# VH-VL binders against q96il0: the designs that were tried, part 352

Target 1, 167 residues: q96il0
Amino acid sequence: APERGAERRDTAPSGVSRFCPPRKSCHDWIGPPDKYSNLRPVHFYIPENESPLEQKLRKLRQETQEWNQQFWANQNLTFSKEKEEFIHSRLKTKGLGLRTESGQKATLNAEEMADFYKEFLSKNFQKHMYYNRDWYKRNFAITFFMGKVALERIWNKLKQKQKKRSN

## First folded at step 14 (VH-VL)

Design Zc58 (framework fv_ebrasodebart)
Fold by ESMFold2-Fast, scan of step 14:
Structure Zc58 (fold): chain C 167 residues (1-167), chain A 120 residues (1-120), chain B 108 residues (1-108)
Amino acid sequence: as target 1 above (167 residues)
Amino acid sequence: QIQLVQSGAEVKKPGASVKVSCKASGYTFTEYYISWVRQAPGQGLEWMGWISAYESYTNYAQKLQGRVTMTTDTSTSTAYMELRSLRSDDTAVYYCARDQTYLPRGHDYWGQGTLVTVSS
Amino acid sequence: QAVLTQPPSVSVSPGQTASITCSGDKLGDRFAYWYQQKPGQSPVLVMYEDSERPSGIPERFSASNSGNTATLTISGTQAMDEADYYCQAWRSSTAYVVFGGGTKLTVL
């Protein structure tokens, strides 16, 4: 599809998709959803005269994105693996094949799948709670630095206006 | 005062397992992850992995995956690192060190180190 | 093999400026950290988030990070600064944390 970015590989050793955004972009580029994390990666535009504070904000956002992507890629792969193992185990116990007569994957009913989802959520509850706490704190830090960058830009504009008036 | 105190030196045979402890004090244990870093005699620092206080998420160095397990006990503010199937090249000083879970500001406090010698 | 490359040794005279480099692909797009280790002691964090200095670290320590190279600079180097120095960065592909191979700073 024309709207989809090109991926070099469906999978990578780290479980992350690879793609190349337009290199001549003058703005942040948002790529297609990663196969494993389902998150869209952001490639941050680097201005020619990036300040140290702007660089710090960009690095903080990049580090947070990688942290977030790694967490969800691992979580989604674990979920998919355990779900598939659960389905195969239950179908084998019932004496059923893994495919229907039409060649489609055999599935369990909603009641049987509910047992898996409940167990998975319960098992991972503490992990998700801690993730949410850290995600909240990370976004507060990013917002704080975004405010600092905004103030720096306002200050620089005011300085330039003062210099023009004195000249 | 912030302090990380590790268990004492150990001598192990090849193929054995070792479990090193790291007791934290003077800070809120659940707001930091604990990294484990080892250093073979005369060699550099090698990162082994990190764990959050609730074991909410861990990440291990690829070369040690399957041999290392990190755990915590929040009731005693203690982190543990177990390394299995020991080889002679696992002889090293093993350090624990803390870093923030939401802002990685570097490993600002380190344990004193635990010497693990693997010898026949 | 370390992913981050440091020179194995750097020598300076007392009072001179020491520069220790740490090189890695696109390292300047990540935060760099620096540790000092003296014989028989645990590492000590001396610089964090590229150029920030922890409380208790002398002002003669400074650092930068751009392109592929992070640099730790010690101005007016003193005998007490003789130690091994390690850089560190975060990488998500194969390891969360990566250390450089270390640089032995000798003050003669």
Scores: ipSAE 0.573, ipTM 0.798, lowest interface PAE 1.4, mean pLDDT 83

Design Zc59 (framework fv_ebrasodebart)
Fold by ESMFold2-Fast, scan of step 14:
Structure Zc59 (fold): chain C 167 residues (1-167), chain A 120 residues (1-120), chain B 108 residues (1-108)
Amino acid sequence: as target 1 above (167 residues)
Amino acid sequence: QIQLVQSGAEVKKPGASVKVSCKASGYTFTEYYISWVRQAPGQGLEWMGWISAYESYTNYAQKLQGRVTMTTDTSTSTAYMELRSLRSDDTAVYYCARDQSFLPRGHDYWGQGTLVTVSS
Amino acid sequence: QAVLTQPPSVSVSPGQTASITCSGDKLGDRFAYWYQQKPGQSPVLVMYEDSERPSGIPERFSASNSGNTATLTISGTQAMDEADYYCQAWRSSTAYVVFGGGTKLTVL
């Protein structure tokens, strides 16, 4: 298990915070939730003598994480856009302005918003179903490669033990 | 036999739109993404975007955002790419190519390409 | 840089080893892919996931990816290998797939 290089915490102008692994970290670590996807990124430890199989597993895990974050970032953006369009459309239908008498954004009540949530979930049912299938397939692939890495490590330990006995 | 068959060549005027089809056969259509890649005459490959079934995953090249739409029809195992507001520099061969949704194997099968010529 | 840089051309004699490089910032942290394209034909995947070879691709094709550079190596290069070669990677920082500019391999 030893480490990869340390970097400091950064904060974006929009209030997004990013944490970096502590110096001499020997373990994977979990960062703060991403602003767009609301998912916590995992920063993977890179061993000094990483095997080709270990490198492949790490790249697959990183790629899967980024794929997952991109999906949820796009989903959240679509949700926010459609929510605002729904609110605007309903306010227009009622003959109401986009702002309250106090100058704040006009909103819909919970009963009206329930219609939007129901429609959004229904409309996106198949999209989520196929996302879940792909997510499970990706995790099965990761598990498979984790198993191969574990077997490689066991095999290498057995080889070293046998070499020492034959000397 | 895995095959991607694209629609025929198109000649369009500037400002028009074009919709290219890509019919897949020989595999389970919903288990793969379809990428669209174009190549202007004498130029390199340019990725336009990719789409999965039911739009569970779609991503477009930023320079084409707002002009390109990718769709699929799972009942016919067909992917579509529509490019709007055509310009002369959109003249290219447009390829569809499949990629696995869960394991990054690269684009292992490609369509034959569709030449789209934009001229007045 | 966000782009993948390839030499525009590489020339080798038949039977010699051809090496085509693809350079990009932290490219070695991503999977690299290689495509062969002959005039008037669709691209063909020749290497995937850095160093894996698809079924049907000759054993003389190999590849590596480390640091900032991915390399496609063709040992005992044959006339039939004359083509344009493109590298490809997925760049999450640019939110899209990116192709290298391509390398024309000339054998003669």
Scores: ipSAE 0.563, ipTM 0.791, lowest interface PAE 1.6, mean pLDDT 83

Design Zc6 (framework fv_ebrasodebart)
Fold by ESMFold2-Fast, scan of step 14:
Structure Zc6 (fold): chain C 167 residues (1-167), chain A 120 residues (1-120), chain B 108 residues (1-108)
Amino acid sequence: as target 1 above (167 residues)
Amino acid sequence: QIQLVQSGAEVKKPGASVKVSCKASGYTFTEYYISWVRQAPGQGLEWMGWISAHESYTNYAQKLQGRVTMTTDTSTSTAYMELRSLRSDDTAVYYCARVQSYLPRGHDYWGQGTLVTVSS
Amino acid sequence: QAVLTQPPSVSVSPGQTASITCSGDKLGDRFAYWYQQKPGQSPVLVMYEDSERPSGIPERFSASNSGNTATLTISGTQAMDEADYYCQAWRSSTAYVVFGGGTKLTVL
C-alpha cells in the first residue's frame, strides 16, 4: 500500500521470516502489517510432538500465506508505480513541476485521481477474479488437511482412552 | 498425454531480445502455472519466474526483474518468456515446466528445452 | 551466496544406498522437492512435498526434510540412477523458487 504519496520502493521480502513473535507462545501469533503487502503475517505454533500430517498442514498454510503476501506486495507496487506515472503525466500536461515551492510532492485533487482509480480497478478486475479462484482452491486444500488432522486427533484420543498403544 | 513443447534453438547477438514459447497439451491449462528455469552449459538450474494461465499471478526472480516478461495465450494454451538486453552469460537451455496453482506438487512435467546462444 | 547447498558429487557402488543432502536455513519449515537430470535431458521430478513419490518413480527413492537439511535417499542404487540431482524449495522473501547447486551421482 502507498503511504498517501506513492514512492518507488524496493520489493520487500514477505516479512514472515523476519517476524519474531513472543518466545514460548502456545498459539499462532499475528504480527504487524508487512510494509509492502499490508497484510499481517501469521507465525504458526510448532508443537513438540508435531505429527507428519500436522507438519504438512503447517507448511501448506505457510506457503499459502507467502503466496498471498507476494500477490498483494506485487499489486501494491504496481498500483504505486502506475499512480506516480499518472500523476507525473498529468502534471507534465499542465506544465507543472513535480514538487511544490515548499518541496513537497505535487499531487492531483480527488476528482482528477478518480479517473486513475477507475482505470486501475477495471484493468485489474480479471486478475483479481482469478486470484480469488486460486485463493479459494488453496483454502479448500487447507480445510481438507485440517479435517484430516482433526480426525487424527480424535483417533489418538480414542486410543489414549483405551491405553493400548500409549505404553 | 501431458506435453510441453518449446520453440526451437535461437542464436542472438548481445543486446538483442529472445522470446521462447511453450505449448501445453493433454491437461487443463488454467489449473497450472508455467515456470521458467534456465541452465547455462555445465551449470545448475536457475529459476527465472512463473506465470498463472490467466496472468493473474506473475513472479520473477529478482536478478532478472526488468529484463524478463512472461505472458500466456489461453486460446492456444501457450506460455511465452521474453528476455531482453541479452548478455553472453544468458547463454543457456531454457525450460518451461508446469506447477499446479493450488497444491505444492512441484515441477511435474517439463518441456524439452530451448538452447539460446548469445555470441558476438 | 547459495541459499540451498548440495555436495557437488556423491559416489556409490551398485546396490548400495546413496544419500544426497540439501542444506538451507530453516529448510525443514518448507516443502522440499527433488529432480533427476540425465545428460542432454530435461529434469524429472522424483520427490515432492518432502517425502511424496510421483507415479512411476521406483520405491527405492525416498526423502526426508527436517531442521536445516533435506535428504534424498536411493536404496539399492542402480547404474540407471546415475544423474545430476537437484533439490528445490521456495522462499518468497528472496525468490519464489530456489534450486540447490546440484549433485552428480556416480554409480561405479
Scores: ipSAE 0.607, ipTM 0.836, lowest interface PAE 1.4, mean pLDDT 83
Fold by OpenDDE, second read of step 15:
Structure Zc6 (fold): chain C 167 residues (1-167), chain A 120 residues (1-120), chain B 108 residues (1-108)
Amino acid sequence: as target 1 above (167 residues)
Amino acid sequence: QIQLVQSGAEVKKPGASVKVSCKASGYTFTEYYISWVRQAPGQGLEWMGWISAHESYTNYAQKLQGRVTMTTDTSTSTAYMELRSLRSDDTAVYYCARVQSYLPRGHDYWGQGTLVTVSS
Amino acid sequence: QAVLTQPPSVSVSPGQTASITCSGDKLGDRFAYWYQQKPGQSPVLVMYEDSERPSGIPERFSASNSGNTATLTISGTQAMDEADYYCQAWRSSTAYVVFGGGTKLTVL
């Protein structure tokens, strides 16, 4: 009985972009698009005197970014795999080989591919709905904490000005 | 009140499968995720995986890949964890826990635990 | 794989302050969570997002994060606080949950 090779589910490599910003940077850095997610990673600056609110905001942003990277990396991998399977299946049904007479990769026409996209979107509709819901929740929280941090910074600046006037 | 109620204790033989249920109540089931965590006797907590309420997303611990399946029934607000090819080292208390998101939210509510004993 | 390291045990006298540490690679970039587990019971969330306290948790419980170390502090430790304590974080690359090895707190 031939040992059915355990199809190694290619777990999307943990492709955290190895982009490392310069150590002396005092601002957030945007890296090149990740190979799997096609999203540009952001390296968040950590102030020397980071407040608890600033830290919380930074961590929320970082986690949200990682969540997005993972979601899209997996989604893109799934899409690519299913697309290839669809193409192969359709070519086979047509009695066509995977390569043309010229040696090029055989492709389907736009109409045939439209069926794939429709089916893929339908199949993944719920997944996208939940993603969108969570995306809004996360960004709302981030925006809220951005406001808090802004207020805290204003307050701290006012206190410093008062202290300088009293001396 | 938010509650997670698990199925009762199980005794299984090596090589068998076990399916543990976790019924959620007191909250909107579809807005949260369920994690499964096990604890061997006298040992620490070991994360097994998590599932979204609609089974749209699953993430299993690498150690359990191929042996574990998590599912949900939204009509009954119940999560299920199936562990196959049981071994003696799978003897543990299994917990379900509520998680707010894919990304690091704490496990704010826990089931009472289900003892699974694997013995020859 | 990022491992969260906790001391295996901490002992304190009643009324004293207990401190439990949790150290891990890149823990400073992630939220830490803390759980209390008493013998024969399910874990209970006692601290979330590094320093936030759930409703119903006594004010004597606090937590902080400094660098790659999270610390749970119990001020005025009581006999009822005797339990196992676990820290938890998430791994960025895999979205895995990681628990510390646990710390047994003994109130002498």
Scores: ipSAE 0.643, ipTM 0.845, lowest interface PAE 0.8, mean pLDDT 89

Design Zc60 (framework fv_ebrasodebart)
Fold by ESMFold2-Fast, scan of step 14:
Formats: structure tokens, C-alpha cells, sequence
Structure Zc60 (fold): chain C 167 residues (1-167), chain A 120 residues (1-120), chain B 108 residues (1-108)
């Protein structure tokens, strides 16, 4: 059975900075942005009397969050890798080294970087379009189940009120 | 009729590469991920990775990272799995299987499997 | 690597209830799926999203998922149910999809 008000402790690498839910938590809570995806994770509250429908909604939301996080972590990694390869390739074409005379990492001007961004967006247009479609459909499914959970809660409250009245 | 049809059996030498195809039909290809799952003789199912139809999302099993590449061709509704630097312990039946990209419904349709034998 | 643990074998007599478990840390917080595989054949999805049955799968198949353990239950087990059964879950730690080691169900 799920635990009501269960406290989940986020493990920080150093243990110095931690994120924990409030002591009396009956709600979801939002954590700090993930280093790789730059998305804020949501830690879901598990009610003691979680219904099968509530459980399904929570699992769907959790998996959608992880799906979204992995997509953006991978996309950011791909962007960074391709950006670095693009910069190195253009510097090679110009006969320039990877470092400036001051020892800093060599970069391209804004016009040249605009070429990379255009190429990256064009190359990934379909990928981003279908990601957005799937993101929309996943959120539609979540909203649908949220509505079902809300109706279930309303029905249960009505049943409880009638039971009290007849008792 | 929903169907996943895989390419035929392969025999490879250690160090070679193999590329298995999986042609989908009977459904909207772009609405499903394709997982690749292998099974060594007498062993269980081992997930290798999955790919979305437009390559919007690709994720590989950690132990195969760097050796496996998955691709799709939406014009032919075909998924591909290439495994490089083959070893004798890569001998297995390789399956493709579909799962919805926007809702986790499970792998409801599977290809017939492709036996890849790695021997010297 | 995250592991889903299944018993390697389960034996039942015809008509008895077979119970196949799948254990993993916080598995009950994830969706579980079950596949049936007969010798020389591709796996077949028999249960999805913990307890849902695909069209065409007999009603004697049911499943649950709670805590650390998912369970596939086959009531009134028939000879045709003899097969290898694999659980599967979606996970984020090391792989998006992970399979259990499999359970050989023998009906004698």
C-alpha cells in the first residue's frame, strides 16, 4: 500500500545542499533544475489510500517527466557535441588553432554561429516537431486522467456525504 | 494487418558489424517507437535500445553504448539496428518490437527475429 | 544496472493457479508488463500497465504491481500456458526498458 505523507530525501553529491519535502506534505513538490536537461523535477506525493486510477495517473506523470528529461538531456548533449564539431571544423578551415593567444577557447563570430543554429534547427525540424506532437499527446493523456481522478474524488465525496446522512 | 518483418539470418566474424532491418506495415509508423531486444541461445530477453520513428528520441542500453546505432527510414517504414565490433557473446536472436511513443502500452507486436551468429 | 528478479521456474498442475513474481526496487512506482514466449517464437504481450489485458488474452490472466513486486497470476492454468514469462518495466536509471530474467512455467 502507498504511504501517506511519505518524505523523500533528495541525495546531493556533497550532502551540503539538499531538497526535501515539507514535514507535513500532502502535495507534489518541485525540485531544482536538472544539470543536464535544465528541467525542474516534480516529486509526486503518494496518498495512503491511493486509488488504482490515482496510481495510474502518478505513474504516467512520472514516466512522462523522465521521458521529457531524457529527451532534453540527449538533445542538449547532441547540440553541444555538434556545436563543438562545427566550431573545430570552421577553425580548421581558417587555419586557426583551438585556443586564442590568451589561452581561452577559440570561438566563431555571431554570423558563423547563426549558420550552425540554422543548420541544427533545419536538421532537427522533424525531430522537434514529432517531439512536440508526442509531448502534446502525453499531456492530453495526463489531463484526461486528471479529469477522471477529479470525477472519482467528487463521486467518493458524494458517497461519503450520503453514507453519513443515512447513518 | 499489423506486421514487423525482419531481415534474414547473418553469420559474422568477430570484429565485424551487422545491420538488421525491421519493416513495419499496417499502422502509422510515426506513432510508435521501435525497441530492439536480443536473446542469446537459452538465455532471457535483453533490451538494447529504442528509437522513435523520426529519431526524435533514441536511448541505448548502457552496456551497448558506443557499439550500437539505431536508425529509421520513415519513407519505407523501416527501422535499423547496427551493432559493431561483434564478439562471440553477441550471438543471439535479435527482435524488433513496437511501443506507443506517447503512451506506454507495452510491446504489443514483435518481428519474427533475426539470428546473428558470431564465430571465427 | 537495474535488475528485475524473477524465479527461474514455476511448476503447476493443470487447473491450478500459477503465480510468477517480478521484484525490483520501487517497481510498484513504475508500469509493469508481461510477455509470454513459447519455444522458437517471438514474445507475446499478455499484460500491460500493471493489470490491463490486451485483446485476445484470456481472462484467466491477471496481474498486480505493488511495492517492490509485480505478480502475474494465471488462474485455471492450462497446458497451452506452458512457456517462458518475462516481466518488463520502464526505468530511468540505466535503461529506459528493462526485462526480468524470465520464468519457465511448466504445466504437468
Amino acid sequence: as target 1 above (167 residues)
Amino acid sequence: QIQLVQSGAEVKKPGASVKVSCKASGYTFTEYYISWVRQAPGQGLEWMGWISAYESYTNYAQKLQGRVTMTTDTSTSTAYMELRSLRSDDTAVYYCARDQSYFPRGHDYWGQGTLVTVSS
Amino acid sequence: QAVLTQPPSVSVSPGQTASITCSGDKLGDRFAYWYQQKPGQSPVLVMYEDSERPSGIPERFSASNSGNTATLTISGTQAMDEADYYCQAWRSSTAYVVFGGGTKLTVL
Scores: ipSAE 0.598, ipTM 0.815, lowest interface PAE 1.3, mean pLDDT 83

Design Zc61 (framework fv_ebrasodebart)
Fold by ESMFold2-Fast, scan of step 14:
Structure Zc61 (fold): chain C 167 residues (1-167), chain A 120 residues (1-120), chain B 108 residues (1-108)
Amino acid sequence: as target 1 above (167 residues)
Amino acid sequence: QIQLVQSGAEVKKPGASVKVSCKASGYTFTEYYISWVRQAPGQGLEWMGWISAYESYTNYAQKLQGRVTMTTDTSTSTAYMELRSLRSDDTAVYYCARDQSYIPRGHDYWGQGTLVTVSS
Amino acid sequence: QAVLTQPPSVSVSPGQTASITCSGDKLGDRFAYWYQQKPGQSPVLVMYEDSERPSGIPERFSASNSGNTATLTISGTQAMDEADYYCQAWRSSTAYVVFGGGTKLTVL
């Protein structure tokens, strides 16, 4: 292998946290929440003798995770941007500055913010509906391949037991 | 019948802008991304970016960042690609192509291509 | 941005097996796709998700992807297979698509 490191580390180009497991892991690991998506990334364990089917499942799970993180990172960015624009617009209308006398960010009360949240949710209803559709379709595909991998592992275990008995 | 039909050939001067359209039919427009891919004469395929119809989410190639804008009109199932500040090396056949939004399965249907010639 | 490397040209005799490679750093960790393009025509998807074949694509087309190299294999190559072939991978985390430089397959 070209790796020289004492510990194998795949630094995901997705910009996920650079979390390292405390010890060598034989299982998937969950990292801290991503700065932009607020989702916890899963670091997938790669077996030394990964089957083609297991590799396909892992690739599908990785792509689904990255798709999900990208969706929520973009959604959170859009929410934050529109929220900031809404607050600034309302403060300008009221003749108030962007900062309080104490230097803190000026905010709107809950009643004023309710209008923003209602409008944002209404505007994004269709987008979230399509996201949910795609999320269910992706999870159905993952579940299907997980079933195939489980059957493959059961079959391999049975073959191993039969071979040991025959020998 | 699934089709992506693009607008006709364009001849532009350096510094001008061009806007190519891609009209989709025969499938649910919001279930697919639309990629734009160009090919200079005698050269290979170069990805320019893609747009999600339902999200209005766009991703552009770094080389084209700031010069390209992709949009969609869901009511007409049409995707658009506008390239600004045209240079002679932007002369190419421009393609639109679809890929599924829920699971990327490759660009299974392509437009016929639009030749954009940038000349003085 | 990542580059996928293909040989510029491959020549085979009719009935022989053609192999076209596509190399990129950790390409085997991503799905690879293959396209066929004949002169004056739009590209056609011939293989997806490493080794899956679209409906209408002959069984003589097959593909693999492991390590740093994806390979498109055409068994019993026919004159009609003469075309340019492009590999493609995508990086959803970086939100971009990458094409290989293309390989001209000549059947002679």
Scores: ipSAE 0.470, ipTM 0.737, lowest interface PAE 1.9, mean pLDDT 82

Design Zc62 (framework fv_ebrasodebart)
Fold by ESMFold2-Fast, scan of step 14:
Structure Zc62 (fold): chain C 167 residues (1-167), chain A 120 residues (1-120), chain B 108 residues (1-108)
Amino acid sequence: as target 1 above (167 residues)
Amino acid sequence: QIQLVQSGAEVKKPGASVKVSCKASGYTFTEYYISWVRQAPGQGLEWMGWISAYESYTNYAQKLQGRVTMTTDTSTSTAYMELRSLRSDDTAVYYCARDQSYLPRGYDYWGQGTLVTVSS
Amino acid sequence: QAVLTQPPSVSVSPGQTASITCSGDKLGDRFAYWYQQKPGQSPVLVMYEDSERPSGIPERFSASNSGNTATLTISGTQAMDEADYYCQAWRSSTAYVVFGGGTKLTVL
């Protein structure tokens, strides 16, 4: 649709804030909440002797984190935009300005806003359902590889003990 | 069994718009993103953007912002790419390709390509 | 968007090992993918997630990805492997896709 292309914000905002982790960290590090997604970014620690399996797990976790942040940043902007459009439209219909005499944003009462929330939730029901599906699938994949990494580490410990006992 | 079938070749004048379709079959459409990739004669692959089948969320290449629109119709498992204000340097073969939404595995299936020629 | 650099051409004799590189800043922190394209045909995925091989792709294809460089390796190169090869990466989760400029592999 041409309308969708003309009206639509095509991408999530590029204003995702990033906190610089300490020079070197031996652990995953968590930053402050992002302005748009309201999610905390995670910096994943990279061991010097990382196995191929550990590298794959790290890349999957990084990829999932970025996907999740992008989804919620877009969702939050869409909500805010549609909420403002709804409020401005209703205020215009009432012959009221967008600002109060004190300079604050004019708003609607709880009963009027309830209509917006109901419409927004029903409109986005399918999208949230599919998001949950993908979120569960991504976490299943991560959990599966976490299990493989755990088994690899157990096997390496057993191999190390065997080597030590034979020496 | 899995296939992406694109619409036929188009010849357009500069300033016109073109809309290419990509019909998916043999898989669950909403589990994949559809990317559009073009290739000018004798040139390499150039990514144009992707669209999520279920959420209608798109991300476009910076060079094409404002000229490209991607849409989907889940009832027909079809993706569309519309490019506006065509220029001679938009002459290319346009491909659609799928990648998983929950785990990017690479573009394992591609459409056959649609040649779009822009000439006066 | 970030650029992925490939040599424009690589030539090998039949039976020799071909190596095609793809360079980009911190490419080794992302998954790399490789595609083969023969004249008049759509690209074919030959390697995914750095070093995984799709079903139907010969065992002579292998790949690696570390630091700033991903490498596609074709051992015992055959005439049928003659094609253009493209690397690809996601620079963030589905935000941007980048392709390398392509490498023409010639089997002499």
Scores: ipSAE 0.551, ipTM 0.786, lowest interface PAE 1.6, mean pLDDT 83

Design Zc63 (framework fv_ebrasodebart)
Fold by ESMFold2-Fast, scan of step 14:
Structure Zc63 (fold): chain C 167 residues (1-167), chain A 120 residues (1-120), chain B 108 residues (1-108)
Amino acid sequence: as target 1 above (167 residues)
Amino acid sequence: QIQLVQSGAEVKKPGASVKVSCKASGYTFTEYYISWVRQAPGQGLEWMGWISAYESYTNYAQKLQGRVTMTTDTSTSTAYMELRSLRSDDTAVYYCARDTSYLPRGHDYWGQGTLVTVSS
Amino acid sequence: QAVLTQPPSVSVSPGQTASITCSGDKLGDRFAYWYQQKPGQSPVLVMYEDSERPSGIPERFSASNSGNTATLTISGTQAMDEADYYCQAWRSSTAYVVFGGGTKLTVL
């Protein structure tokens, strides 16, 4: 039997192969890690019979994903910039050049880098706490709309049952 | 009553900086983002950026990167927008507007606007 | 950069239906928002999340968003509806806010 759910890349715009189990509908696609956020985007499938409520849920999930990616892209950029500035500042303080004699980028030892990480985390502690708050609130909103979609589907099943009984 | 009250009109010389304030009242400041949107005379709306109350999310329009800084003071429920290296084409009415921090609701309340005139 | 395109002006007679379009690539995959701005005033949110109406906005305002086009519809248009209308969405590639160029609605 062929590996039915093995490699599928032509249907993903990112060119990434993915696995989809044969017994499960597999409509969402996972892309490669974003260059800046290092998070993998999910490309949401749009069903032909999508209700307005299902469309709202999909758009909410899409915008939450982009919000999350933008946050981490900005955070990673800030981290990299501040790390480089820290290294350059400490090397200047020691009277050292920015490059070794072999042309390699000069670095600090583990103890000095630990100081940077500690300061960076302390500086960004409040920012990360409020990011987490907003992340949880976004997930609660998504869960709420998932519940509405579930209730809509139950109601539609009940309507279908009544319609069947009525011919 | 929900209100966003902005600082008064400013007249600046080219090359100067301007800092506009937006004081929020009637709601929990930390639950919302503040966008800054400007409008040149006779022109449309131009988004400049937005900031969360704790600066956990800040994003600026690419055109203004390096010239704009947005900050907040949660103790006074006030957002600030500073635009540096002013040019004549920065003459505009500058608005602050709120949006939710966790759910896209659009900009439901707007400040009254601050006219910034840049002239020699 | 012309991400959302609106007609510069739309004219209707009182009591007629006004239709204002906002076009952008795959706009129907994002939430659209609509703002009304009268001369000398701040913008007012009139529609959010494609088709939701804020409290205080008359029922004659409705909206849709599908494919590449979002549409604001004002039924039974009144003289008081004369204003500039702006659509807004999040730009999918950067997650930043973008406004349409605006449409001047004239009720004549």
Scores: ipSAE 0.523, ipTM 0.775, lowest interface PAE 1.7, mean pLDDT 82

